# Ledger of designs, part 65: VH-VL binders against NAD kinase (nadK)

Target 1, 268 residues: NAD kinase (nadK), of Syntrophomonas wolfei subsp. wolfei (q0aze0)
Amino acid sequence: MKIILVNNRFKENTEKKAQEIAGQLSALNVEVIIDNGLDEPYAGTVDFIMVLGGDGTMLRAARRYGQRAIPVLGVNMGTVGFLSNIEINELAEYLPLILREEYSLEARMMLEVAVFQQQSLLTRVFCLNELLLRSNSPRMLSFALEISGQKLEPYRGDGLIVSTTTGSTAYSLSAGGPIADPQLDAFIVTPVASHIINKRPLVVSPEREISLHLLEEREAIIGIDGQIKMDFGAENRVLIKRAPHPLLMVNLKAKPFFTSIDRSLQRQ

## First folded at step 2 (VH-VL)

Design k19 (framework fv_oberotatug)
Fold by ESMFold2-Fast, scan of step 2:
Structure k19 (fold): chain C 268 residues (1-268), chain A 125 residues (1-125), chain B 107 residues (1-107)
Amino acid sequence: as target 1 above (268 residues)
Amino acid sequence: EVQLVESGGGLVKPGGSLRLSCAASGFTFSNAWMSWVRQAPGKGLEWVGRIKSKTDGGTTDYAAPVQGRFTISRDDSKNTLYLQMNSLKTEDTAVYYCTTEPRYLSGSWTAFDIWGQGTLVTVSS
Amino acid sequence: DVQMTQSPSSLSASVGDRVTITCRASQSISRYLSWYQQRPGKAPNLLIYAASNLQSGVPSRFSGSGSGTDFTLTISTLQPEDFATYYCQQSYSIPWTFGQGTKVEIK
């Protein structure tokens, strides 16, 4: 069995913990590849991906490996989150289920984001939570939203979020978007501080394609999962589609989504 | 509420074949992971193999003594588990039990929590 | 494969007695151990899972303990219906393996 162990090298002592776990796995005849984010994603075949860290580390793992149909397990190392399934101190307890492949898989949709400059593709990235278009200055943006060829009335405001259902509890929630069952496939389109009072979040079929472009030159950025930032100008267009494959998240331990989110909302 | 009922056991000659059935009721069979466990006369329990739910991949695993000879399958529309036994040997003589693994019970660990009554398979010339 | 060995293979006891059965794994299995009861002529019944968790509906006189390689099943006050064979089973790695059984007999 070959496992990729994803960690965040910029956190103190996480590299040491990753090496310790890799040693434990090797003692059980598991081949371990460590991904600390510095190199290109491992290109060989693997059986399982174990993510050591919080939701941020899981988002990075999803962008790097989520399209390969490989089971991905989130192992939390302190702060509880929505994307981790077990705690680090529970790993030894659940490891036999991993090695026996005794776990459920939950499919989570992902976004495919293609950014163009004029007529040329600049980059294609995948993400689990959302794409954010926002102003990089105090000035309001004026931009066009098109859904499967249907041109909506121009938007004026600080920006727009295009989110997966998994991302419904992330930045989209903070901007006034709905909470969505992560087992549903849908885009959630949430305006950020719209100048037009009646602009509402939209829930859109994942079979639709969404495009965005600026109607006038502004300093803007595209954000991916809150981790990747790209300059966005009037010469740019972004195209958003459902990614070809969902992220396959491992469930070893019951973690009810609705009771978890309800408790979080009561805390504010 | 949950119940498993095995059937199809009987006397068969060495080299013969036999199919066992296990009818499930009282739970959502399509979500359950199922196993076969056997017990030779006067002996202990021996795991035969398992099948996962189709949602979890529908894959099968077998104990070494039966690998290549036995096949586990399921028909979720009929709430039925099957064990196809080929190239039977006298050593396969046992009571065969079907059993569930607790994937539908919150907080349960892997254990065989629901068992059928068993069906006797005798392989003799 | 993980080998499971029970001790003793059989014992004689009277109603009201405290009975202890042990199970040893050939390698560490953490808490991935279950205990089963099989009454004569009947299917096995799950008593304990995850080494110490009592299955719903099982009388409180049954208890389990242990971790790693050494596990114990205790029946605090033996009842007539408890004369049976008891099996431990590891669920750490496939193939799942059972102990050879411990027969609790009347005497």
Scores: ipSAE 0.000, ipTM 0.445, lowest interface PAE 15.1, mean pLDDT 86

Design k2 (framework fv_oberotatug)
Fold by ESMFold2-Fast, scan of step 2:
Structure k2 (fold): chain C 268 residues (1-268), chain A 124 residues (1-124), chain B 107 residues (1-107)
Amino acid sequence: as target 1 above (268 residues)
Amino acid sequence: EVQLVESGGGLVKPGGSLRLSCAASGFTFSNAWMSWVRQAPGKGLEWVGRIKSKTDGGTTDYAAPVQGRFTISRDDSKNTLYLQMNSLKTEDTAVYYCTTEGFLEWLPDYFDYWGQGTLVTVSS
Amino acid sequence: DVQMTQSPSSLSASVGDRVTITCRASQSISSYLSWYQQRPGKAPNLLIYAASSLQSGVPSRFSGSGSGTDFTLTISTLQPEDFATYYCQQSYSTPLTFGQGTKVEIK
């Protein structure tokens, strides 16, 4: 059995903990590859991915490995989050179940984002939460949104979010989008500070293609999962589709989505 | 608009102490990793050290020349970064810049915003 | 520590010229390299991050390339405001380290 341990080397204690876990797994005849974020993603075949950290580390793991259809387990290192399943102090208890493959999988849709300049593909990335188009200056954007070739009336405002259902509790929520059951597959299209008051969030089929382009020259950026930033100008176009494979998240312990989000919204 | 404003520089004798401040505005300071970078007169850039956000452990890292003498701290309630400099040497004479660390993915990768700098002169 | 070496230390150029600056790391740093511009008397300004990604607001005449140990900054058509000192910087490991700088001077 071969396992990738994903951690953030720059966060306190995570590299030491990754080495400790790798030692434990090696003693159980498991081959371990540590991805601490500095090198290219491991290119070989693996059986399981264990993510040591919070939601940010899980988002990175999903971008790097999510399209490989390999089980991914989020192990929380102390920060409350939505994408981890067990706590680090529970790992020893659940490790036999992991090694015997005695767990269920939850499929989470991902986005495929392709950015073009004229007819040329500049980049293609995958993500778990969302694509954000936003102004990078105090000036509003004017932009066009097309859904499966249907051209909507122009948007004017600070930007737009195209989110997965998993991403419904991330930036889309902050921008006024709905909370979506992550068991559903759908795109959520949420305007950011729209000047046109009647622009509402849209929930559309994941089989749709969504495209965006600027109608006038502005300083704008495309953001991916809140981590990757790309400049976006009037010469650019972005195309968003459902990614070929969902992220396969490991369930070892019940984590009720609705009560978790309800408690988060009732913060004291 | 992101702004970083350094203050507290000046003339100090060898062996003395000085505390620099960096007032931050235009972004969520509490989420940011912050660094100090210095530049001796007519020389290149030298990283001094960093402090991570509270959520990422709030720990500090230092370059070898300042380890044990300098301390980086932050006050998130005041959006202010500090550099406490002790046992100052003539080699510490430099313009000190406050800077934010930008992330590629979730890793710190670059210094995206810089203050204008504050001059520290260590001399008799 | 990762040592960063820039070449050349200085160069003379005219407006309209294509300028190339190189940076070499003492060990592989993947793509964890940034380029900065510093005009005389001013703070540094980020030009390029992740070896080849152009920072927002930076003119398209600036480009970066390379990976591993060898990196290049190119200015395709030098403008008067580009006479400055340029620094590369690695973020692969602490301590973070800068190159010695390359001064681009008017010919």
Scores: ipSAE 0.018, ipTM 0.587, lowest interface PAE 6.2, mean pLDDT 89

Design k20 (framework fv_oberotatug)
Fold by ESMFold2-Fast, scan of step 2:
Structure k20 (fold): chain C 268 residues (1-268), chain A 124 residues (1-124), chain B 107 residues (1-107)
Amino acid sequence: as target 1 above (268 residues)
Amino acid sequence: EVQLVESGGGLVKPGGSLRLSCAASGFTFSKAWMSWVRQAPGKGLEWVGRIRSKTYGGTTDYAAPVQGRFTISRDDSKNTLYLQMNSLKTEDTAVYYCTTDTLEWFGSPYFDYWGQGTLVTVSS
Amino acid sequence: DVQMTQSPSSLSASVGDRVTITCRASQSISTYLSWYQQRPGKAPNLLIYAASSLQSGVPSRFSGSGSGTDFTLTISTLQPEDFATYYCQQSYSTPYTFGQGTKVEIK
């Protein structure tokens, strides 16, 4: 068995904890690769990915490894989030089940984001939560949104979010988008501070193809899961599709999404 | 030895229904993703749809021509894959193959094992 | 949907020839491409997956190359059993789509 331990090197004591876990796994004849985020993703074959950290670390792991159809377990080491399944102090209890493959998997859709300059592909990235197009200056954007060949009337405002259902509780929520059951597959398209009062979030089929481009030159950025930022100008176009593979999230412990989100909204 | 054996094909009138079965042996069926692929007489291959394993949610995907009319299901206790075909049209006439839909760490899914196929003829 | 176009639709060749078949995707599919062989009256067989990986049991005279939108299947020294129809297939996104096929016929 070969496991990747994904951790955030810059968080206090996470490196030490990763080494401790690696030692325990090695004693059980498990080969361990530590990914602290600084190098390229591990290129070899692996059986399981264990993510040590919060939602941010899980988003990084999903971007790096989510398309490989490998089970991914979120182990929380700080602030409680939506993407972890167990706490670090529960790992010893659940480790035997992990090693015996006594768990279920939940498939979570991902986005494929392709950024073009004219007709040339500049980059292709995958993400679990969302793509954000936003103004990088005090000026509003004017941009075109096309959904599966259907050209919508121009948008004016601060930007747009294209989110997975998993991402419905991230930036899309802050911009007024709906809370979606993460077991559903759909794109959620949420305007950011639209100048047009009646521009509402759209929930569309995950088989739709979404494209965005600026209608006039502005300072804008594309954000991916709040972690990757790219300049976006009028010469650029972005194409958003359902990624070929979902992220396969490990369920060892029942985690009640609806009661968790309800408590979160009460604190708001 | 991996074997996939399709059955249930035959002659049916337009608007009719048929259920195809694919009996699997020689591999761990419950862990496998499975697809149906069809081929009209003298024509090329056309993907019909797929079903993921229970571990991966057991979800299904379909090609547009069959969406809403065909349903893929599986019975892991019997190592059997099914294709329920409703509201059949003459253009559904084809040999139907079941196939394993295998995933690799770096690569695309691919269809590594195929059955012999079963002929479905939709005619008046 | 991703459209797959093969070239040529058919070709005539002799045993010992080098045969090249091309496949084009309507959009970038990275290396998410497989090649299949179908002999007359038989089910398809997988030859190549991930654009260039040879399936176990497939003779080394078969090779695949390409990425993005342009892909090639090469048979270095055609054998009698290689007279068949060849299909490319993308698995980058659903629906999975096949090329129209290339029939390799004896001269």
Scores: ipSAE 0.000, ipTM 0.381, lowest interface PAE 19.8, mean pLDDT 86

Design k22 (framework fv_oberotatug)
Fold by ESMFold2-Fast, scan of step 2:
Structure k22 (fold): chain C 268 residues (1-268), chain A 125 residues (1-125), chain B 107 residues (1-107)
Amino acid sequence: as target 1 above (268 residues)
Amino acid sequence: EVQLVESGGGLVKPGGSLRLSCAASGFTFSKAWMSWVRQAPGKGLEWVGRIRSKTYGGTTDYAAPVQGRFTISRDDSKNTLYLQMNSLKTEDTAVYYCTTDLWSGYYEPTAFDIWGQGTLVTVSS
Amino acid sequence: DVQMTQSPSSLSASVGDRVTITCRASQSISTYLSWYQQRPGKAPNLLIYAASSLQSGVPSRFSGSGSGTDFTLTISTLQPEDFATYYCQQSYSTPYTFGQGTKVEIK
């Protein structure tokens, strides 16, 4: 068995904790590759990916490995989040189940994002939460939104988010998007500070293709899961579609999604 | 617009205490990882500490010179960051800036993109 | 702690010059490096993040390069508003650390 340990280098002593866990796994005849982000993603075949950290580390792991159809387990190290399944102090109890492959998998859709400069492909990336198009100046954007070839009325505002259902509780929520059951597959299209007061979030089929381009030259950016930022101008176009493979998330114990989100939103 | 405004600086005696506030506006404060950075008169920048968002546990990290003396906290309902400074020393004299990371909240931090104007803390007899 | 050392500590330049500032980390920090500009009496402004990514609104004459331990900030054609102090900063691990600063002065 070969396992990749993805760790969060920004958390104190995370490297030492990863080495400790690697030692425990090696004692059980498991080959361990540690990925702290310094090198290219491991290119060989692996059986399992264990992410040690919070949601940010899981998003990085999803970008690096999410398209490979390998089980990914989020292990929380005291930093609470939505993408972890077990706590670090529970790992020893669940390790026999991991090694015997006695767990269920939950498929989480991912986005495939292709950015063009004029007619040339600049980059193609994958993400778990969302793509953000945003103005980077006090001036609002004017942009075109097309959904499966259907041209919508031009949008004016600070930007737009195209989110997965997993991303519904991330930036899309802050921008007024709906909370979605992560087990559903859908794109959520959420306006950011629209100057047309009745622009509503859209929930569309994950088989749709979404394209965006600016109608005026403005300073804008494209953000991917909050981890990749690139300039976006009137010569650029972005195409968003369902990624070929979902992220396969490991479930070792029940997660109380609806009660957790309800508690998070309960405020006076 | 997007801005951070510090307040609460002033003159304190060695061994004294002071609480700084940083009022945030124009962005989703509750998702931002926030830091305090200080600059002694005529010197360079020194990171003091940070606090993560609630999604990341609201945990704190501190630079060694302030560990055990300073406490960072946040009140997301008021969009306000705090720095409680206890057992102040003359070497704590500095302009204190509050900062937020670029794309803070649910990603690994990369930079300090929003800075307040700073508030001066002077520790002297 | 990761120590950040800038070179030079100060330099004199004329408008139109190409200016390069170097930053060295005591250990590999991958590309977790940012560059800031601070004008006298003002708060720092982010110029470059992730070693080479230009912050929105920052003029294209600024560029960053490097990975691992050695990093460079380049100003291709110095303008009057660029006379300031520049700082590098690593975000690879806590405590976050800054270089000592490089003051760019009028020749």
Scores: ipSAE 0.000, ipTM 0.397, lowest interface PAE 13.3, mean pLDDT 85

Design k23 (framework fv_oberotatug)
Fold by ESMFold2-Fast, scan of step 2:
Structure k23 (fold): chain C 268 residues (1-268), chain A 125 residues (1-125), chain B 107 residues (1-107)
Amino acid sequence: as target 1 above (268 residues)
Amino acid sequence: EVQLVESGGGLVKPGGSLRLSCAASGFTFSKAWMSWVRQAPGKGLEWVGRIRSKTYGGTTDYAAPVQGRFTISRDDSKNTLYLQMNSLKTEDTAVYYCTTDEIFGSVDYWYFDLWGQGTLVTVSS
Amino acid sequence: DVQMTQSPSSLSASVGDRVTITCRASQSISTYLSWYQQRPGKAPNLLIYAASSLQSGVPSRFSGSGSGTDFTLTISTLQPEDFATYYCQQSYSTPYTFGQGTKVEIK
C-alpha cells in the first residue's frame, strides 16, 4: 500500500505531525510519500491520499491529484471545514478501517479550466470549488458568457463565478448563489455585484461548456479555488468543462451536509 | 518597509573564504524560506541554494557547483540570512542576491518574490 | 536537472512593439514557471509566477502563457523602461534552474 500525505508548510507543527503519521504507517508496512508542496506532484501510482489540514490544503490536493481516481481523505488539524471528514485526534481510531479499505466514497465533480490567448492554450488547470472572474480595479467589467455556444446578453459588474456543487458553499454563496447538494453534478453560474439586477444565478448541466471573455480592455483576473491567480485581458478567453474524473472523497464518519450548512449560516 | 540588504562581498584570493549576510526587514523572516542566487559578470542568473524555515527543520539544498563548499544558515533572532563560502574558485565571481522563496496561496508554487540589491564577490589572484 | 532554454537570446525592438519571448523546459514542469525582468545594474524583479499570474504592481502589458514544456512571455506594447533582460525559471524541482536570458535591446 502506498499513501501520499499532503500537508501545509505554514500550519504550526504539521511537518512533525506528518512525519509522526508516516512513521506509524511505515510500521504497518505502508509506503508513505510526503507532499508539502515543494516539489512536483508525485508521479507514481498510489492507493490512497491523506490530506492533513483544512479546506485549503484539500483544494490543493484536489488540483494535484484529483484526476487520478484515488481515494482522498481530509483530516482536519484546526478549523472545522466542509472538506474534512475526521479530526486528527480521531485518526488512530479510523486507521484500521482505512488500511482495510472499509469506507465509502463520495464522488465530487471538478472543473477543467482552460485559458487561451487567441487560439493558443495558456494554461489548463483542474479545480474543486470554482473559477472566479473579477475586476482587479475599481472599474466594472463588461464581459460575454456563452453556454454551449449560446451567447447570452452582455454582463456588467464586478465579475462572475462558475462553481461546482461542492463550491456552492464557497465564493458562490457569498455572491448570492444557491446552496447545492454536493451529490448533484451541475455548474452554478453566479454574477458578482452585477449592475443589471435581473442577472440571476444559473444552474446548468455539467455536460455544458462555458466560455468567458472581456468585451473591453480592463484589469481583470481569473481566480481558481482562491489559490491560483491569472491576469485576464480582452485578448483572453476561458473555457470551462466538467473534468474527466471526479474527486473521490473518503467517508469514514457521517457528516450531514444540510444540517452543517444550516448551522454555519446561522453563525454568520 | 519590506526589504533585503546584502553585505560582506569583496575581493578574495582563490582558496579563500567569505561570509555574506542578508538583513531582512518588514516581514516575518522566521517563517520565510530563503534562497541565494548569483550572477557572474555579463552572465545569467544561477540558483545557489536555499534554507527552509525552522518549521521544516531549517534544512538546506545546494546547486551542484557549490555543494560541500558553501553553507547557508539563518539567525531568526536577528532576521539575518548567511552564506558561508569556502574554498572559493574564480568561477564563484558574481553578484550574490538574497531572495525570499515565496508561496502563492497554498504550498504549491514557489517563486522569488523579494530580492536584495546584491553584493559583489570577486575571486582573483 | 531541468534545463531551461530561452529563445531568442537577444532581440531588437522599438517602443510600441509587441515582444514575444519563449522558454522551453527539458521535461514537463506543469505551470511551475516564473518570469523575471532585470534592468541594467539592478536586481531582478518578479513579473509572472505560476506561468500566467501577474505579480502585484506589474503593468498589465506583461502576460505569460504555457504549460508543460513550452512557455511564452509577451509584452503587448513595449515601453522605454522595458529594455531589459528577461529570465524564465522553473520551480518544479530542485535545483531551481533559469533560462540563459533574453536581452531586449533598442532598435
Scores: ipSAE 0.000, ipTM 0.400, lowest interface PAE 12.9, mean pLDDT 85

Design k24 (framework fv_oberotatug)
Fold by ESMFold2-Fast, scan of step 2:
Structure k24 (fold): chain C 268 residues (1-268), chain A 125 residues (1-125), chain B 107 residues (1-107)
Amino acid sequence: as target 1 above (268 residues)
Amino acid sequence: EVQLVESGGGLVKPGGSLRLSCAASGFTFSKAWMSWVRQAPGKGLEWVGRIRSKTYGGTTDYAAPVQGRFTISRDDSKNTLYLQMNSLKTEDTAVYYCTTGDWLQEPYYYGMDVWGQGTLVTVSS
Amino acid sequence: DVQMTQSPSSLSASVGDRVTITCRASQSISTYLSWYQQRPGKAPNLLIYAASSLQSGVPSRFSGSGSGTDFTLTISTLQPEDFATYYCQQSYSTPYTFGQGTKVEIK
């Protein structure tokens, strides 16, 4: 068996724990590749991906490996998040189940984001939570939203979020979007501080294609999962569609999504 | 292992110049957006400026107090960020930190997660 | 420029207390608000990003809330290591601006 350990490169304790776990797995004849985010994604075939960290580390793993149809397990290193399944102190207990492949998989849709300059593709990125279009200045954006060829009336405001259902509890929630069951496949389109009072969040089929472009020259950015940031100008357009493969998340123990989100909201 | 180390601070007379360096290690520096933040003795944090990655033109932004006097640059081949400070004023006396976070492939929604230890710049006669 | 105003500028508290610090932006910054902790003589440490997201490795007693113009940092049960200065910072638009800081002092 070959396992990728994805860790947070900013934490000395996390790197130390990753090395410790790699040693334990090697003693069990498991080949381990450590991905701390510094190198290109491992190009070879692997059987399993273990993510050591919080939701952000899982988002990075999903962007790097999510399209490969490989089981991905989130192991929490501190604060409980939405994308982790077990705690680090539970790993030894669950390791025999992992090695025997005795677990269930939950499919989570991902976004495919393609950014163009005129007719030229500049980049293509996959993500688990969302794409954010926002102003990078005090001025409001004026932008066009098109859903499967249907041109909506122009938007004016600070920006727009196009989210997966998994991302419904991330930036989309902060911007007033709905909480969605992550077992549903849908795009959630949430305006950010819209100047027009009746611009509401939209929930649309994941088979739709969504495109965005600026109607006025403004300094704007596109954010991907809150981790990648790109300049976006009037000469650019972005096309968003369902990614070809979902992220396959490992379930070793029941994760009560609705009680977890309810508790998080009450803490605020 | 992600680390930022500032250097080049010291004592300078008003009107003088000084160049600070920030050595980056443990991450892909060429992809990172970098900032300088300063803190005058006993005072709060003040953002100085930012430089984008070369993919985004390597463009810079500055806070009003330093605009026209300070220049941020980067050398991706050396994994080093620079702050060229000209026409220094007494008010520029501060510990200068280099930071990154906005571009890093980590769990941050535009927060500055990585900070150096700072380098002290004293502008006095 | 977006101006960030914190209150209070200082407060005295005892271990075990609930501490609340507020931050106000001069215009809507959505959720582009981070909270930092700075211990004397040390570089700042990121606590909260995106207004309410807890940075990895930060204790769960820290929480953030708010959107638009009004934001709050809460420490539910103050510990000895929490006596420090706290700063909010907007990253909605350049120049990125910090609040003036709130010093949490031992009673």
Scores: ipSAE 0.000, ipTM 0.402, lowest interface PAE 15.0, mean pLDDT 85

Design k25 (framework fv_oberotatug)
Fold by ESMFold2-Fast, scan of step 2:
Structure k25 (fold): chain C 268 residues (1-268), chain A 125 residues (1-125), chain B 107 residues (1-107)
Amino acid sequence: as target 1 above (268 residues)
Amino acid sequence: EVQLVESGGGLVKPGGSLRLSCAASGFTFSKAWMSWVRQAPGKGLEWVGRIRSKTYGGTTDYAAPVQGRFTISRDDSKNTLYLQMNSLKTEDTAVYYCTTDSYEFLSGWEHFDYWGQGTLVTVSS
Amino acid sequence: DVQMTQSPSSLSASVGDRVTITCRASQSISTYLSWYQQRPGKAPNLLIYAASSLQSGVPSRFSGSGSGTDFTLTISTLQPEDFATYYCQQSYSTPYTFGQGTKVEIK
C-alpha cells in the first residue's frame, strides 16, 4: 500500500505529527510520501491520501490530487471544519479499516478553471470550492457573464463567485448564496456586492460552461479556493466547467452535514 | 496501447432492437467517459450520446434523434461499453463508433482521442 | 443546439499544396473545437483539439487556429495520405455537433 500524507508546512504541530504518523505507517510496511506543499505533486501511483489539517489543507490536496480518483481522508488536527471526517486522536482506531479498505466514498464535484489571455491559455487549475473574481481596488468592476454562450446583462459590483456545491458553505455563503447538498452537482453563481439589486445567485447545471471577462480596464484578481491569486485584466478571459473527475472523500463515520450547517447558522 | 473494438451490428427491420458492444483495453476504462458516434453511409459524423464514469454516477446524455430509444451503459468489470438500440428506424442506418471522451490521462479539454473501427447497423424492410 | 458549418464542402488539391478548411459555429464556443481526419473506409482520427493543440503523433504540417465562431484547419504541405474527409466538432455544449465535412480530393 502507498499513502500520501498531505500537511501544512507552516504549522509546526502538523509537520511533527505527519512525520510521526509516517514512521508508524512505515513500521506497518506502508510506503509513505509526505507532501508539505514545497514540491510539485507526487507523480507516481498511490492507493490513498491522508490530509492532516483543516479545510485549507484539504483544498490544497484536492487541487493537487483530486483528479486522480484516489480516496482522500480528511483528518482534523484541532480546528473544526466541513471537509474532515475523523479527528487525529481517532486515527489509531480507524487505521485498520483504512488498510483493509473498509470505508465508503462520497464523490464531490470539482471545477476546471482555464484562464486565457485572448486565445492563449495561461493556466488551467482544478478546485473544490470556488473561483472568485473580485476588484483589487476601490473601483467596482464591470464584467460580462456568459452561460453556455448565453450572454447575460452586464454585472456591476465587487465581483462574482462560481462555486461547487461543496463550496456553497465557503465564500458563496458569505456573499448570500444558497446552502447546497454537497452530493448534488451544480454550479452556484453568486454576485459579490452587486450594484444591481436584482442580480440573484444562480444554480446552474454542471453541464454548462461559464465564461467571465471584464468590460472595462480595472485592477481585478481571480482567487481559487482562497489559496491561488492571479491578476485579471480586460485582455483576460476565464472559462469554468465541471472537472472530469470528482474528489473521492473517505467516509469512516457519519458526519451530519445539515445538522452541522444549521447549528453554524444560528450564529449569524 | 489503447484499443476499442465494436461488435453487434447487423441487419434489422424497422421497429427492431440491437445491442452494440465496445471492448476497451490499454487504459483505465472505469475512469473514462465514453461516447458513441455514428455515420450514415456517405454522410457525415453524428454524436449519439455519452456516459460518464461511475464516480460521476454513470449518468448519460443523448442527441435528440435517439433520446428515449437508445440507452448507453457500461460494465467496468469487463471494460465494455454498450449501446442498446430500440424502436429502430431506417434513418438509424449507420456505422457506429465507440470513442473515449475523457479519462485520467487525457487533456482537460473534452475530445474524442481514440476511436474503434466501427460496426455497421442496417435498418431496412 | 450549436450548428457547425464547414467550407468548402470539397476541394481538389495536389501533393505539396497548402490547404485551408474553415469551420463556423452558430454561437461562440470559445476554443472547444476539435478537428478529425477520416480516410476512406477508416475510422476518424483526432488531429487538433482546443482549436490549436496538435494531438500527439500528428504531423506538424497540420495546424489549427481560431476562437469564438470562426476556426481554420491548415495543411501546409499536402501529402498523399492527407486525401481524406475532415470534420470539425464542438465540445462546448451537449449535444456535441460536427460540421458536415470537407472532402480533400486529388486533382
Scores: ipSAE 0.000, ipTM 0.397, lowest interface PAE 17.0, mean pLDDT 85

